VH-VL binders against Gonadal protein gdl (gdl). Designs and how they scored, part 43

Target 1, 194 residues: Gonadal protein gdl (gdl), of Drosophila melanogaster (Fruit fly) (p22468)
Amino acid sequence: MADIPATSEGSANTSEAVVEYQQPTPEFLQRKIYFLVDQLRTYHSELPENLQTRISYDLLTELANCVLNDGIFVIVKALMELQHETERHLIKIRMQAENEYEIEVAEWRSKIKDPEELRHILGLMKIKHTKKLHESDTKIIEILDQKVNDQQSTLQKAGVPGFYVTENPKEIKIQMFLLDFILRLSRLKYEPGK
Key: E = the ipSAE of ESMFold2; O = the ipSAE of OpenDDE; V2 = 0.75 times the mean of E and O plus 0.25 times the DockQ between their complexes.

## First folded at step 19 (VH-VL; framework fv_firastotug)

Design u6 (from t6 with heavy chain V101Y; at its last look DockQ between E and O 0.43; V2 from the best seeds 0.61)
Fold by OpenDDE, look of step 19:
Structure u6 (fold): chain C 194 residues (1-194), chain A 124 residues (1-124), chain B 108 residues (1-108)
Amino acid sequence: as target 1 above (194 residues)
Amino acid sequence: EVQLVESGGGLVQPGGSLRLSCAASGFTFSRGYYMSWIRQAPGKGLEWLARIDWDDDKYYSTSLKSRLTISRDNSKNTLYLQLNSLRAEDTAVYYCARGTYYWMEGYKYYFDSWGQGTLVTVSS
Amino acid sequence: DIQLTQSPSSLSASVGDRVTITCRASQSVSSSYLAWYQQKPGKAPKLLIYDASNRATGIPSRFSGSGSGTDFTLTISSLQPEDFATYYCQQYSKWPLTFGQGTKVEIK
């Protein structure tokens, strides 16, 4: 009756290294802000002069502070994706309308043998199609304008400086450049010490 | 279908002026689009000349800025180009072209639609 | 200004051939903001590729674009009779917009 010694399974205390998410030090954040502001100034300097005067350094500084929160990049990327989907959809709708017209034209060409009659029919179709396309384009613009307003509101609520709901083309243009700046910054990796 | 039709080309004397028009159809000038003029000298490459945005901001080639004026009439869906003090080197086919703006992506300064072009010949 | 240099300036190829055209920028082209155009004699340029690698609507799959930074490439995998034309690259990363000098693809 050989007493098989119970091998004490050493409980490997997997000390889950609680990666203490060390909150970035104030110094680290300050350096990051300086880096971001410097990048924004570079982007700003690449703009035409008429646009440079419309985007203040204070706004750039506020933007730098805002994007310290990575959540802003996530929001902007999500909005961008949604915008792309919307635009793709609208383009498809318009293309479909154009394709339908082409199909219809082809059908009439196959059915009508008299050249004068065909010319007349095709002329009427073209007028109708032009009107339909114009109406479609108007609707597309309205949809896009609403989408822009929604996104402006979202970004404003998120605290992104320079964003507010507006239909002014010049103000919208400034916001477009700010979005470009945010997207460009989102692609940068801040490395401490470089 | 998007169509751009240039007009106003022809024979012009040195020191004269040209005024070109581009009639757009199949789309409306809106915040989604910008328009440009691009020229091509015979047997040469392409040269960007001017741009007009939906907010009526205008941009010009640095070398031609003093001689160029771009404008548009939205009611007519027509783009215009004025070039003054014409030289032999201004002999080219002049194209109007459309580019697209994307709200979230910024400006895409490639041209998805082109007119057939109009030939301007500057000769004595 | 960003200068674009295409290579070669001209080439002769046969139907079915693989054709490669390069476009080198004097400065880095941000976000791969490079387009390719095809131009046939007496016609306007036609957009082929945008954002370095995206085919424009209605462009056959035999056309492809690649590259980043300063070096970009247009490839035609199997040259068709309708592909004999001049090809241009264009950058839209920085103002002013600039074009390459063009590459003429001729029938051998």
Scores: ipSAE 0.587, ipTM 0.802, lowest interface PAE 0.9, mean pLDDT 91
Fold by ESMFold2, look of step 19:
Structure u6 (fold): chain C 194 residues (1-194), chain A 124 residues (1-124), chain B 108 residues (1-108)
Amino acid sequence: as target 1 above (194 residues)
Amino acid sequence: EVQLVESGGGLVQPGGSLRLSCAASGFTFSRGYYMSWIRQAPGKGLEWLARIDWDDDKYYSTSLKSRLTISRDNSKNTLYLQLNSLRAEDTAVYYCARGTYYWMEGYKYYFDSWGQGTLVTVSS
Amino acid sequence: DIQLTQSPSSLSASVGDRVTITCRASQSVSSSYLAWYQQKPGKAPKLLIYDASNRATGIPSRFSGSGSGTDFTLTISSLQPEDFATYYCQQYSKWPLTFGQGTKVEIK
């Protein structure tokens, strides 16, 4: 490949390059894996020591193999878009609750003249609002935790090493670093011969 | 509205100790957030001091590690920094700062919210 | 550790000017994990840019960031009175995170 003259054949050379890209050789795939592993080891070396010991080099090699054909990047991007839409929706719901509370406060301020009576009423409204907000936040947390669980399962089924359903904060943190590594790899372009 | 309010600064003699507090409102310490302390000496730049992650892992500036302890109380939604063996060069405004993680985006250590800071003055 | 050096350390500019601030890293900042902050006198820093080029929520479009590797740039396309401040870059690719020394933008 490197010793083949790249002669100015124009479109014919482009057509052959497209075919080679679509049908990679074992040597191309092996070089690509080494490139990906090298990138992952660089990212790993950038972590604090305590996190480095929790992400094995074997796991990095497995990760490189699983992203070799780019299909995992598509899945991760799709899951990220779904998570962002869920979070935006939940934020809007919370903002609506705050706006409703502010409207009620304004209505009582315009209605009640006695400062002591107003302070008492607003105090009761604050207690009510705090309770409603706590109930809403509890539900929001449950929805977000279920989404993480679902996405862990999806990534596991897609064959991404290091992913499994867990609620352990330290294990979730490791999975988030693995997602960071995948996203960083997704922004790179591999060139043959490098 | 996210709000971070530092307190506990003041005048301290060299060799003394001080505990800084950062009261958080508008969010709770959870999976999506990490907290840090950052200081700024008068007329100088920003210096990162310590970080505590959601899983309670703690990280410290190498040069200051022996003199700092970061902690938090989730029930009070409050972050703390214990400063020991204070020296004149520790005179600074101390900020608490929040970073946000998104599950699918991984861990990225930049700060989207800052408190207004509390001044610590170390003087003989 | 990655050291960040900003250029210039200080500059004077007029309202309406295009301002460019450079942040140079002592080694490559992997994946362009670099943020920019604005700090006005007596105030806390404010996040402007993350991941080298992404504008934080609520930041005016006149602020933009670019760069990769060791060289990063913050640009203010048309300086406004509220933009006179000190600007800091910060990398978060390699532990420990580090800040640039700052660039003070003053009124001419």
Scores: ipSAE 0.750, ipTM 0.891, lowest interface PAE 0.8, mean pLDDT 86
ESMFold2 (binder alone), look of step 19: mean pLDDT 89; pTM 0.921

Design u7 (from t6 with heavy chain V101L; at its last look DockQ between E and O 0.48; V2 from the best seeds 0.62)
Fold by OpenDDE, look of step 19:
Structure u7 (fold): chain C 194 residues (1-194), chain A 124 residues (1-124), chain B 108 residues (1-108)
Amino acid sequence: as target 1 above (194 residues)
Amino acid sequence: EVQLVESGGGLVQPGGSLRLSCAASGFTFSRGYYMSWIRQAPGKGLEWLARIDWDDDKYYSTSLKSRLTISRDNSKNTLYLQLNSLRAEDTAVYYCARGTLYWMEGYKYYFDSWGQGTLVTVSS
Amino acid sequence: DIQLTQSPSSLSASVGDRVTITCRASQSVSSSYLAWYQQKPGKAPKLLIYDASNRATGIPSRFSGSGSGTDFTLTISSLQPEDFATYYCQQYSKWPLTFGQGTKVEIK
């Protein structure tokens, strides 16, 4: 009756290294802000002079502070993707309308043998098509304008400086540049040692 | 299909003026687009001249700003370029080009559509 | 102004060859805001690449763009007969917009 010694299974205490999410130090955040502001100033300097005067350094500083939260990049990226999808869809619809016209024209060309009659029919078709395209374009613009307003509101609610709901083309233009700046910053990796 | 058709080119005397037109079809001038003029001297590269945005903001090449005027007529879907005080060096094919503006991506200042160009020859 | 210098100014290649064209900027081009165009004789430029690496609609997969900062590259993986043309880079990072001097790709 050989006593088989009970091998003590050593409980490997997997010390889950609690990766203490060390909150970034105030100094780290300050350095990051300076980096972001410097990048924004660079982007600002690349603008035409008339637009440079419309975007203040204070606004750039506020924007730098705002994007310290990576959540802003996520929001802007998501909005961008949605915008792209919308635009692609609208373009597709317009292309379909154009294609339908081409098909119809081809059908008429196959059916009508008299050149004068064909010319007349094609002329009428072109007028009708032009009107339809104009109406389609108007609707597309309306949809896109609404989308812009929705996005302005979203960004405003998120606390992004310079964003508010507006139909003013000049103000919209400034917001477009701010979006470009945010997107540019989102592609940067801040490395504290460089 | 997007089409841009330049016109108004030809032979012009030094010191004269050119007025070019670009008729756009397949799209409407809107907030989604900006238009530009670019020229190319014979056997040379491309030179950007001017841009007009949907809000009628105008931008010019620094070197030609005093001589250039860009404008548009939305009712006619037509872009215009005026260049004054013509010189031999202004001899070029002049292109109108479209760029697309994306709200979320800002200004993308590349040109997705070009006209066939119109030749302007400045010679005495 | 940002100056763009293309290299080479011209090259001769055969159908099936790999072709590489470089575009160097005098200063950093932010966010890779660089485009490539193809121009055939007597024709307008055609957009090939935007944002340094994105192919425009309808552009064959044999065309690719890469690069960042000051150095950018257009590559044609296998040159086709229709690819004999002049190629231009263009930056849109800073105003005014500027183009490279062009690279002519000729048949060998």
Scores: ipSAE 0.605, ipTM 0.821, lowest interface PAE 0.9, mean pLDDT 91
Fold by ESMFold2, look of step 19:
Structure u7 (fold): chain C 194 residues (1-194), chain A 124 residues (1-124), chain B 108 residues (1-108)
Amino acid sequence: as target 1 above (194 residues)
Amino acid sequence: EVQLVESGGGLVQPGGSLRLSCAASGFTFSRGYYMSWIRQAPGKGLEWLARIDWDDDKYYSTSLKSRLTISRDNSKNTLYLQLNSLRAEDTAVYYCARGTLYWMEGYKYYFDSWGQGTLVTVSS
Amino acid sequence: DIQLTQSPSSLSASVGDRVTITCRASQSVSSSYLAWYQQKPGKAPKLLIYDASNRATGIPSRFSGSGSGTDFTLTISSLQPEDFATYYCQQYSKWPLTFGQGTKVEIK
């Protein structure tokens, strides 16, 4: 990182080139919008043609405007943390079911000495575990689907273009691409004049 | 435990056709999973062939598009690749691969699980 | 299409060496959407790195990735006997996704 050159004061007719205040100017905002739109158009051009036609250039401009301040990025980051917490909870549920199964298997192995009877009991325990795991996976899917719906609603209420509650898989995929664009923008650092 | 098992490879003559299968276990074809076929000629690198997304959208390598059909049967949890008009340069190991695109994880088409592959040999 | 060119195409190294493999793209790989795979002889590829620098689950910390734009690197900080393999980069920023030609790492 190089030091910024100083502009010296020496002429009564010349003002210092340094910006007088720390606040966004109309020129800064215009440059930022152009930068965001340019990035979004790059991301869009990288998609297969069938997806490009489903995401209009007007929608990209609307996205650029909605993320112009950092407020939407704060919301998206908060939603990411909620998703992460939900996933940790669901992992614990599944791990607990596996641990309970392992404990039951170990208990039967310590109790049953006849190898044929033990094999039969462990077979029954595997059937029980498989059914329990299926029921757990069904509930996990329901929880994840509800979280997607909740986050769609949150983004819609926040005014993010292209988001609304839907269960249509093709529409959800488009929303996942729009979210990808927002996440990629959120990782960029925009400092005009470096 | 996620497992992908390819089958249907073998010896075939030029101009022939072949249907490859990939039996999946440990997950079901559902939102956020996508499946691909990728091949590797002997001593060569990896070549992506086709992808099918959970919403049934299909994508093909430009050079092979007219000779490939990707499909799946959700009731059998099985992915398929139909290869037509086979040529000697199609001799390769064909891999089935899975990737995951989760809500809030971004658009990222890399492959987190691969099968062992099935060999297709095209010779007269 | 984004073409990925790996360097070197092959190398020989000793156990304990630091190994660096490069992947150069014909155009910018936006957002560093680039993965690295390891393929041992007779086996399927295994994911090592995604998003240029994130290790996949279960990958030892001696593997690291870096880079952006058109230039990416995979580094093995201390080569182990089990690291003899061919390594591939893959970009997923621009459709269609593409692989590098591979870099074979041999034990001296």
Scores: ipSAE 0.740, ipTM 0.885, lowest interface PAE 0.8, mean pLDDT 85
ESMFold2 (binder alone), look of step 19: mean pLDDT 89; pTM 0.919

Design u8 (from t6 with heavy chain R51Y; at its last look DockQ between E and O 0.55; V2 from the best seeds 0.62)
Fold by ESMFold2, look of step 19:
Structure u8 (fold): chain C 194 residues (1-194), chain A 124 residues (1-124), chain B 108 residues (1-108)
Amino acid sequence: as target 1 above (194 residues)
Amino acid sequence: EVQLVESGGGLVQPGGSLRLSCAASGFTFSRGYYMSWIRQAPGKGLEWLAYIDWDDDKYYSTSLKSRLTISRDNSKNTLYLQLNSLRAEDTAVYYCARGTVYWMEGYKYYFDSWGQGTLVTVSS
Amino acid sequence: DIQLTQSPSSLSASVGDRVTITCRASQSVSSSYLAWYQQKPGKAPKLLIYDASNRATGIPSRFSGSGSGTDFTLTISSLQPEDFATYYCQQYSKWPLTFGQGTKVEIK
C-alpha cells in the first residue's frame, strides 16, 4: 500500500500538531473493501451466466484489495489516456491518406480530358490506394497489439490480479472485463458512513 | 469505408426458414469488434436478437433463442443469421451492426456501425 | 431484463426549440451504460451518445445527454430541420441488451 501524501484538508483539520503525511485507518480501509466488493459483485451479476463462471468471486475480492488505495486508478487512467492519444494519431494518419487520394483524383479529373484515359488512370489509382490502406491498417493493428502486450505487462508488474501477457483471445476478453470493472470503480466516490 | 451490407431477405411462408448474410468491408472480424443482429418490425422499435464476439462467443435474445443461430465466416468476412420456424410477427427489417471494444476502456455494448437492413416478410 | 420506457412517445416541435426526451429504466443502469440513437425514416439508426453523456464522433454539440440510475435524458438545445427523427435509448450494463420503444420528434 503506498503512502498518501499530505493534503491541505488533512492539515486544516489538525489543531495541535502538524501532520505532514496521512494514511487512512485500518477501519476505513476495511469498510472501503466491503464497498468495492459489493460494487464488483453487482457488475459481475450483470454479465451473462457463461461469463460469470469465468470470473470467480475470489478474483473480485483480489481486485477490491488491489484498488483499495487509489494508486492503481492513477496508473490505469494514465494508460487509458496514452491509448487514446495513440488511437487519435492512427486515425489521423488514415484520414490523411484518404484526403491525399481525393486530392489526386481531383487533379487527374482536371488534367485528363479523354474519358477513357481518365477511367483507366482512376482505376489504377484506386487499386494503388486500396493496397496502401491495407498495408497501413496491418501496421496499425501491429502497433495496437504491441500496446496491449505492454499494458498487460505493466498491470501485471503493478500486481493487478488477472493480468499477464497473453495472446489467447479468451484470456484477453476476461482481462477486458476486469479492466471495465476497474474503470467503473475508478469513477465512484467512496462516501464513508453515508 | 466501413460498410455492412445485408442480404437474403424476402418473402417466406410461416413455418419456413431463411438465412441472412451481412458482408463486411473496411474492417475484418478480429479482436476489437463484435457483431450483432437487430430487427425492426414495420412502424415499430428496435429489438436486439443476437451477438457474436471476435472469439466466437455467442448470446441470444431469450425469447428467440430456440429459433436463431448466429455465425460468421472470417475467410469471407461475412456474418450470418439463420431464422427458423418463422411467424408473421417476425416480419421486420433485419440490421447487422458492429461494435468496437477498446483495450483499456473495457466492453461497452453499443453499436457504432449499422447496415442498411434487409426486409423479411412472413406471409402466405 | 432491464425494461426502458421513453417519454413522450411522440412530440411536435419547431425549429429552434429545446427538446428533452426521457428514458426510464426498470432497474438501475449501473455506471450509466446507456446510449442514444437517432433514426430517420428508411434509414439505419445512428449513434449519438454513449455512457449517458458522451457524444459520439461527429455529433453536433446541440445534442447532450445526462442521467444516472434509472432516469436519463437526451436534450437537443436548438432543434434543426435535420433533427426530426425517432430517438432510441439502449442500455448495456446488464444482459440482455435492451432498447427503449422510441420517441418520435415531428415538425410542428
Scores: ipSAE 0.651, ipTM 0.837, lowest interface PAE 1.7, mean pLDDT 85
Fold by OpenDDE, look of step 19:
Structure u8 (fold): chain C 194 residues (1-194), chain A 124 residues (1-124), chain B 108 residues (1-108)
Amino acid sequence: as target 1 above (194 residues)
Amino acid sequence: EVQLVESGGGLVQPGGSLRLSCAASGFTFSRGYYMSWIRQAPGKGLEWLAYIDWDDDKYYSTSLKSRLTISRDNSKNTLYLQLNSLRAEDTAVYYCARGTVYWMEGYKYYFDSWGQGTLVTVSS
Amino acid sequence: DIQLTQSPSSLSASVGDRVTITCRASQSVSSSYLAWYQQKPGKAPKLLIYDASNRATGIPSRFSGSGSGTDFTLTISSLQPEDFATYYCQQYSKWPLTFGQGTKVEIK
């Protein structure tokens, strides 16, 4: 009766290295802000003079502070993707309408043998099509305008400086450049040692 | 279909002026678009000349700024270019081109649609 | 002004060949704001690539763009008969807008 020694299974204490999410030090954050502001100033300097005067350095500083939170990049990216999907969809609808017209024209060309009659029919079709396209374009613009307003509101609620709901094209233009700046910054990796 | 049709080209004397038109169809001049004039001398590359957007912001080539005027008539859906004090070096095909503005992508100044171009010949 | 220099200025290739065209900027092009155009003789330019790497609508998959900063590349993976043309890069990072001098792709 040989006593088989109970091999003590050494409990490997997997010390889960609690990766202490070391909160970034105030100094680190300050350096990051300076970096971001410097990038924004660079982007600002690339703008035409008329736009440079419309975007203040204070706004750039506020924007730099805002984007310290990576959540803003995530929001803007998500909005961009949604916007792209919407635009693609609308373009597709318009293209379909154009294609339908071309198909219809081809059908009439195949059916009508009299050139004068065909010319008359095609003329009427063109008028109708032009009107339809104009109406479609108007609807597309309305949809896009609503999307812009929704996104303005989202960004405003997220605390992104310079964003508010507006129909003023000049203000919208400024917001577009601010979005470009945010997107550019989102592609940068801040490395504290470089 | 988007169509851009340039007109106003032809033979012009040195020191004269040209006025080009670009009739747009298949879209309307709106906040969704910007327009430009680009020229190409015979056997040469492309040269950007002038820009205009929906907000009537205008930009010009540095070298030609004093001689160029870009404008638009939204009611006619037509783009215009004026070039004064013509020189032999201004002989080129002149293109009107369109770009699309996307809200989330900002202003990206590339051109997705082009006219067929109109030839301007400056010769005595 | 940002100057764009394309290389080569011209090349001869056969159908099926891989073609590579480079565009070098005199200064960094922000956010890869570079486009590529194809121009056939007697025709207007056609947009191929925007934002350095995005293919325009209706452009075949054999066309691809890459690059950042000052160095950009257009690649045609397998040259087709319809691809014999002149290609131009264009930057839209800074005013004024500028084009490369062009690269002519000719049949060998």
Scores: ipSAE 0.634, ipTM 0.806, lowest interface PAE 0.8, mean pLDDT 91
ESMFold2 (binder alone), look of step 19: mean pLDDT 91; pTM 0.937

## First folded at step 20 (VH-VL; framework fv_firastotug)

Design q1 (from u1 with heavy chain S33N; at its last read DockQ between E and O 0.58; V2 from the best seeds 0.75)
Fold by OpenDDE, last read:
Structure q1 (fold): chain C 194 residues (1-194), chain A 124 residues (1-124), chain B 108 residues (1-108)
Amino acid sequence: as target 1 above (194 residues)
Amino acid sequence: EVQLVESGGGLVQPGGSLRLSCAASGFTFSRGNYMSWIRQAPGKGLEWLARIDWDDDKYYSTSLKSRLTISRDNSKNTLYLQLNSLRAEDTAVYYCARGTVYWMEGYKYYFDSWGQGTLVTVSS
Amino acid sequence: DIQLTQSPSSLSASVGDRVTITCRASQSVSSSYLAWYQQKPGKAPKLLIYDASNRATGIPSRFSGSGSGTDFTLTISSLQPEDFATYYCQQYSKWPLTFGQGTKVEIK
């Protein structure tokens, strides 16, 4: 009866290196804000004069402070993706309506032998189709407008400066430029010391 | 399908005026678009002239601002260009071009659609 | 204004050749807001590339764009017979927008 010595499995204390998420120092944050403001001022200076007057430096500073939190970039990207998905879906719906019309036309062409009768039927179909497309387009616009409002509200609630629910085209245009700025900033890597 | 069709080109005398039209189909001017006029002199490059945005903001080339007027008729889905005090150097093919602006994508001033152009010849 | 200088102004190449066109800006083009167009004789320009590297819809994979800052490049990996044309770069980073002078690609 050979006593098999119990090999003491040494508990490898995996010291989980608690990667201390070192909170960025105030100095680091300040430098980052300066960098972001400088980039925004550059973008601002590149705009037509009429748009420059509509976007204040204060707004740019507020925007820089807002995007200091990477969470804003995540929100904006998510909203962008959602918008794209919505648009793609709406385009598909419209394309389907067009395709259905073409199929129907082809079917009638195969069934009707009398040219005069066929011409009459196709004429009626075209009228009906045109009306249907117009209605579809109207609905698409309504859906898109509502989506814009929802996203404006989301960005406003997230504390993004310059965003509020509005249907004013000129105000929407400014918001679009602010979105452009945020997206442009999201592509930049802030490197301390460069 | 998006289509742009320019018209109004032809032979014009120096000092005269031209009025060009661009009939658009497959989209509406009222939302998400900007329209521009761009010209090309024979054997030369592209020169931007004027732009009108979906919110009716208008922009002009600095050198031609005093002679140019861009406008649109949404009911006809037609873009217009007026150029006054014509000179020989205004001889060119004039193109209308469209750019599309999407919510959440920002404002990018490149042109995704072009007309075939209309030739304007300024000669005595 | 940002001036765009294309190089070369013209080149001769054969079918199957790799073609490279450069566009240099007088100042930095922020966010790589640069487009490339193809123009065939007697035709309107056609969008090829936007945002320096994104192919427009329906553009063949043999076309590619690259670059940032002041230096941008259009590459045709294997020149096809239909690619003999004039190519233009355009910046839309800074108002006003500006075009390069063009590069003519001719058959050798």
Scores: ipSAE 0.832, ipTM 0.942, lowest interface PAE 0.6, mean pLDDT 93
Fold by ESMFold2, last read:
Structure q1 (fold): chain C 194 residues (1-194), chain A 124 residues (1-124), chain B 108 residues (1-108)
Amino acid sequence: as target 1 above (194 residues)
Amino acid sequence: EVQLVESGGGLVQPGGSLRLSCAASGFTFSRGNYMSWIRQAPGKGLEWLARIDWDDDKYYSTSLKSRLTISRDNSKNTLYLQLNSLRAEDTAVYYCARGTVYWMEGYKYYFDSWGQGTLVTVSS
Amino acid sequence: DIQLTQSPSSLSASVGDRVTITCRASQSVSSSYLAWYQQKPGKAPKLLIYDASNRATGIPSRFSGSGSGTDFTLTISSLQPEDFATYYCQQYSKWPLTFGQGTKVEIK
């Protein structure tokens, strides 16, 4: 039998609508854009005023158009999973450092019986451990900063409005709110007739 | 292990001022976190007071804005709250709290770590 | 501001009971940005649930959250002795963030 794609929308009362097996109509896309813009304006209105002034309404419209093709949600989800994997690795590194410290403390407690000498040694170990944790935190921050840089570049190349490589904390914060908006949109289901 | 230790509470007279400190350990202040002060009057619920983000933007409870100043010293890994023009109704336990920021998940202002609190008593 | 009203304000329950606490918002909490905290007397609050239904790290599976819009619930499926505490909800969808007034769970 010859397969013919359906080109019409809906039909008679109480019957199921004719299934459409083709590209969304321009009308459907326009309704979806308005829905997305309405959601983004709600999220925007929930921000403190100083942040509202830094995220323009034009940017919200650009963002709605950007996510219309679904490809951006796939990219963002993939980047999020890579970030989660990196974070799990960094947590493990930090836990290893704590565990090694606890082991070394136990070793000294078993070796040194003089309470005064033990207290002195453990005091020096605490200073060393604190410094080691600070150095570990610095390394973790460097790894995370490189991941942010890479992901800014990826989002920029994908054409997501508002993303570019920057080290400026205030600009990074705006990008984080844009990511929050994208993630909130990604969890919504747009249904015709709403 | 993340630890937040508040200090600087105590007895103060109405109209007085007090500076609270929160010493942080187990993490370094960074773009991956934000800090807040939250208080709890005896037998009452939680009241958010102030927040400081990594970019140094500061946010205050509307009703208390004129009497609070939040700040931090990154070199000491310490958060501060300056309380001015204190009143009897400011008697409370004051907590510092941390929220974690994940770049890909954006800013979500809930608190994953809390200090033990410091008691401020305002009375004649 | 979004006002959060918890119900009940207090309850008495026995070990093993199923406990449900409700948090109702004065307006919709967008994207279900709502957290739950546990606080024992003389102690700091502890995060239990974020984004309405996600358990925080290390939280036992007997704690669960649900809800959207204006109505949210925290459920403890089988109350344990260590669960007697006060529970707070908190929204973070709309500036400024706000807390519910608390629900005290006591031994019956």
Scores: ipSAE 0.778, ipTM 0.908, lowest interface PAE 0.7, mean pLDDT 87
ESMFold2, look of step 20: ipSAE 0.773; ipTM 0.906
ESMFold2 (binder alone), look of step 20: mean pLDDT 89; pTM 0.921
OpenDDE, look of step 20: ipSAE 0.748; ipTM 0.887
ESMFold2, fold request of step 22: ipSAE 0.766, 0.741, 0.765; ipTM 0.900, 0.888, 0.901
ESMFold2 (binder alone), fold request of step 22: mean pLDDT 89, 89, 89; pTM 0.914, 0.919, 0.913
OpenDDE, fold request of step 22: ipSAE 0.828, 0.828, 0.827; ipTM 0.941, 0.941, 0.940
ESMFold2, last read: ipSAE 0.761, 0.772; ipTM 0.900, 0.904
ESMFold2 (binder alone), last read: mean pLDDT 89, 89, 89; pTM 0.916, 0.920, 0.916
OpenDDE, last read: ipSAE 0.828, 0.830; ipTM 0.939, 0.941

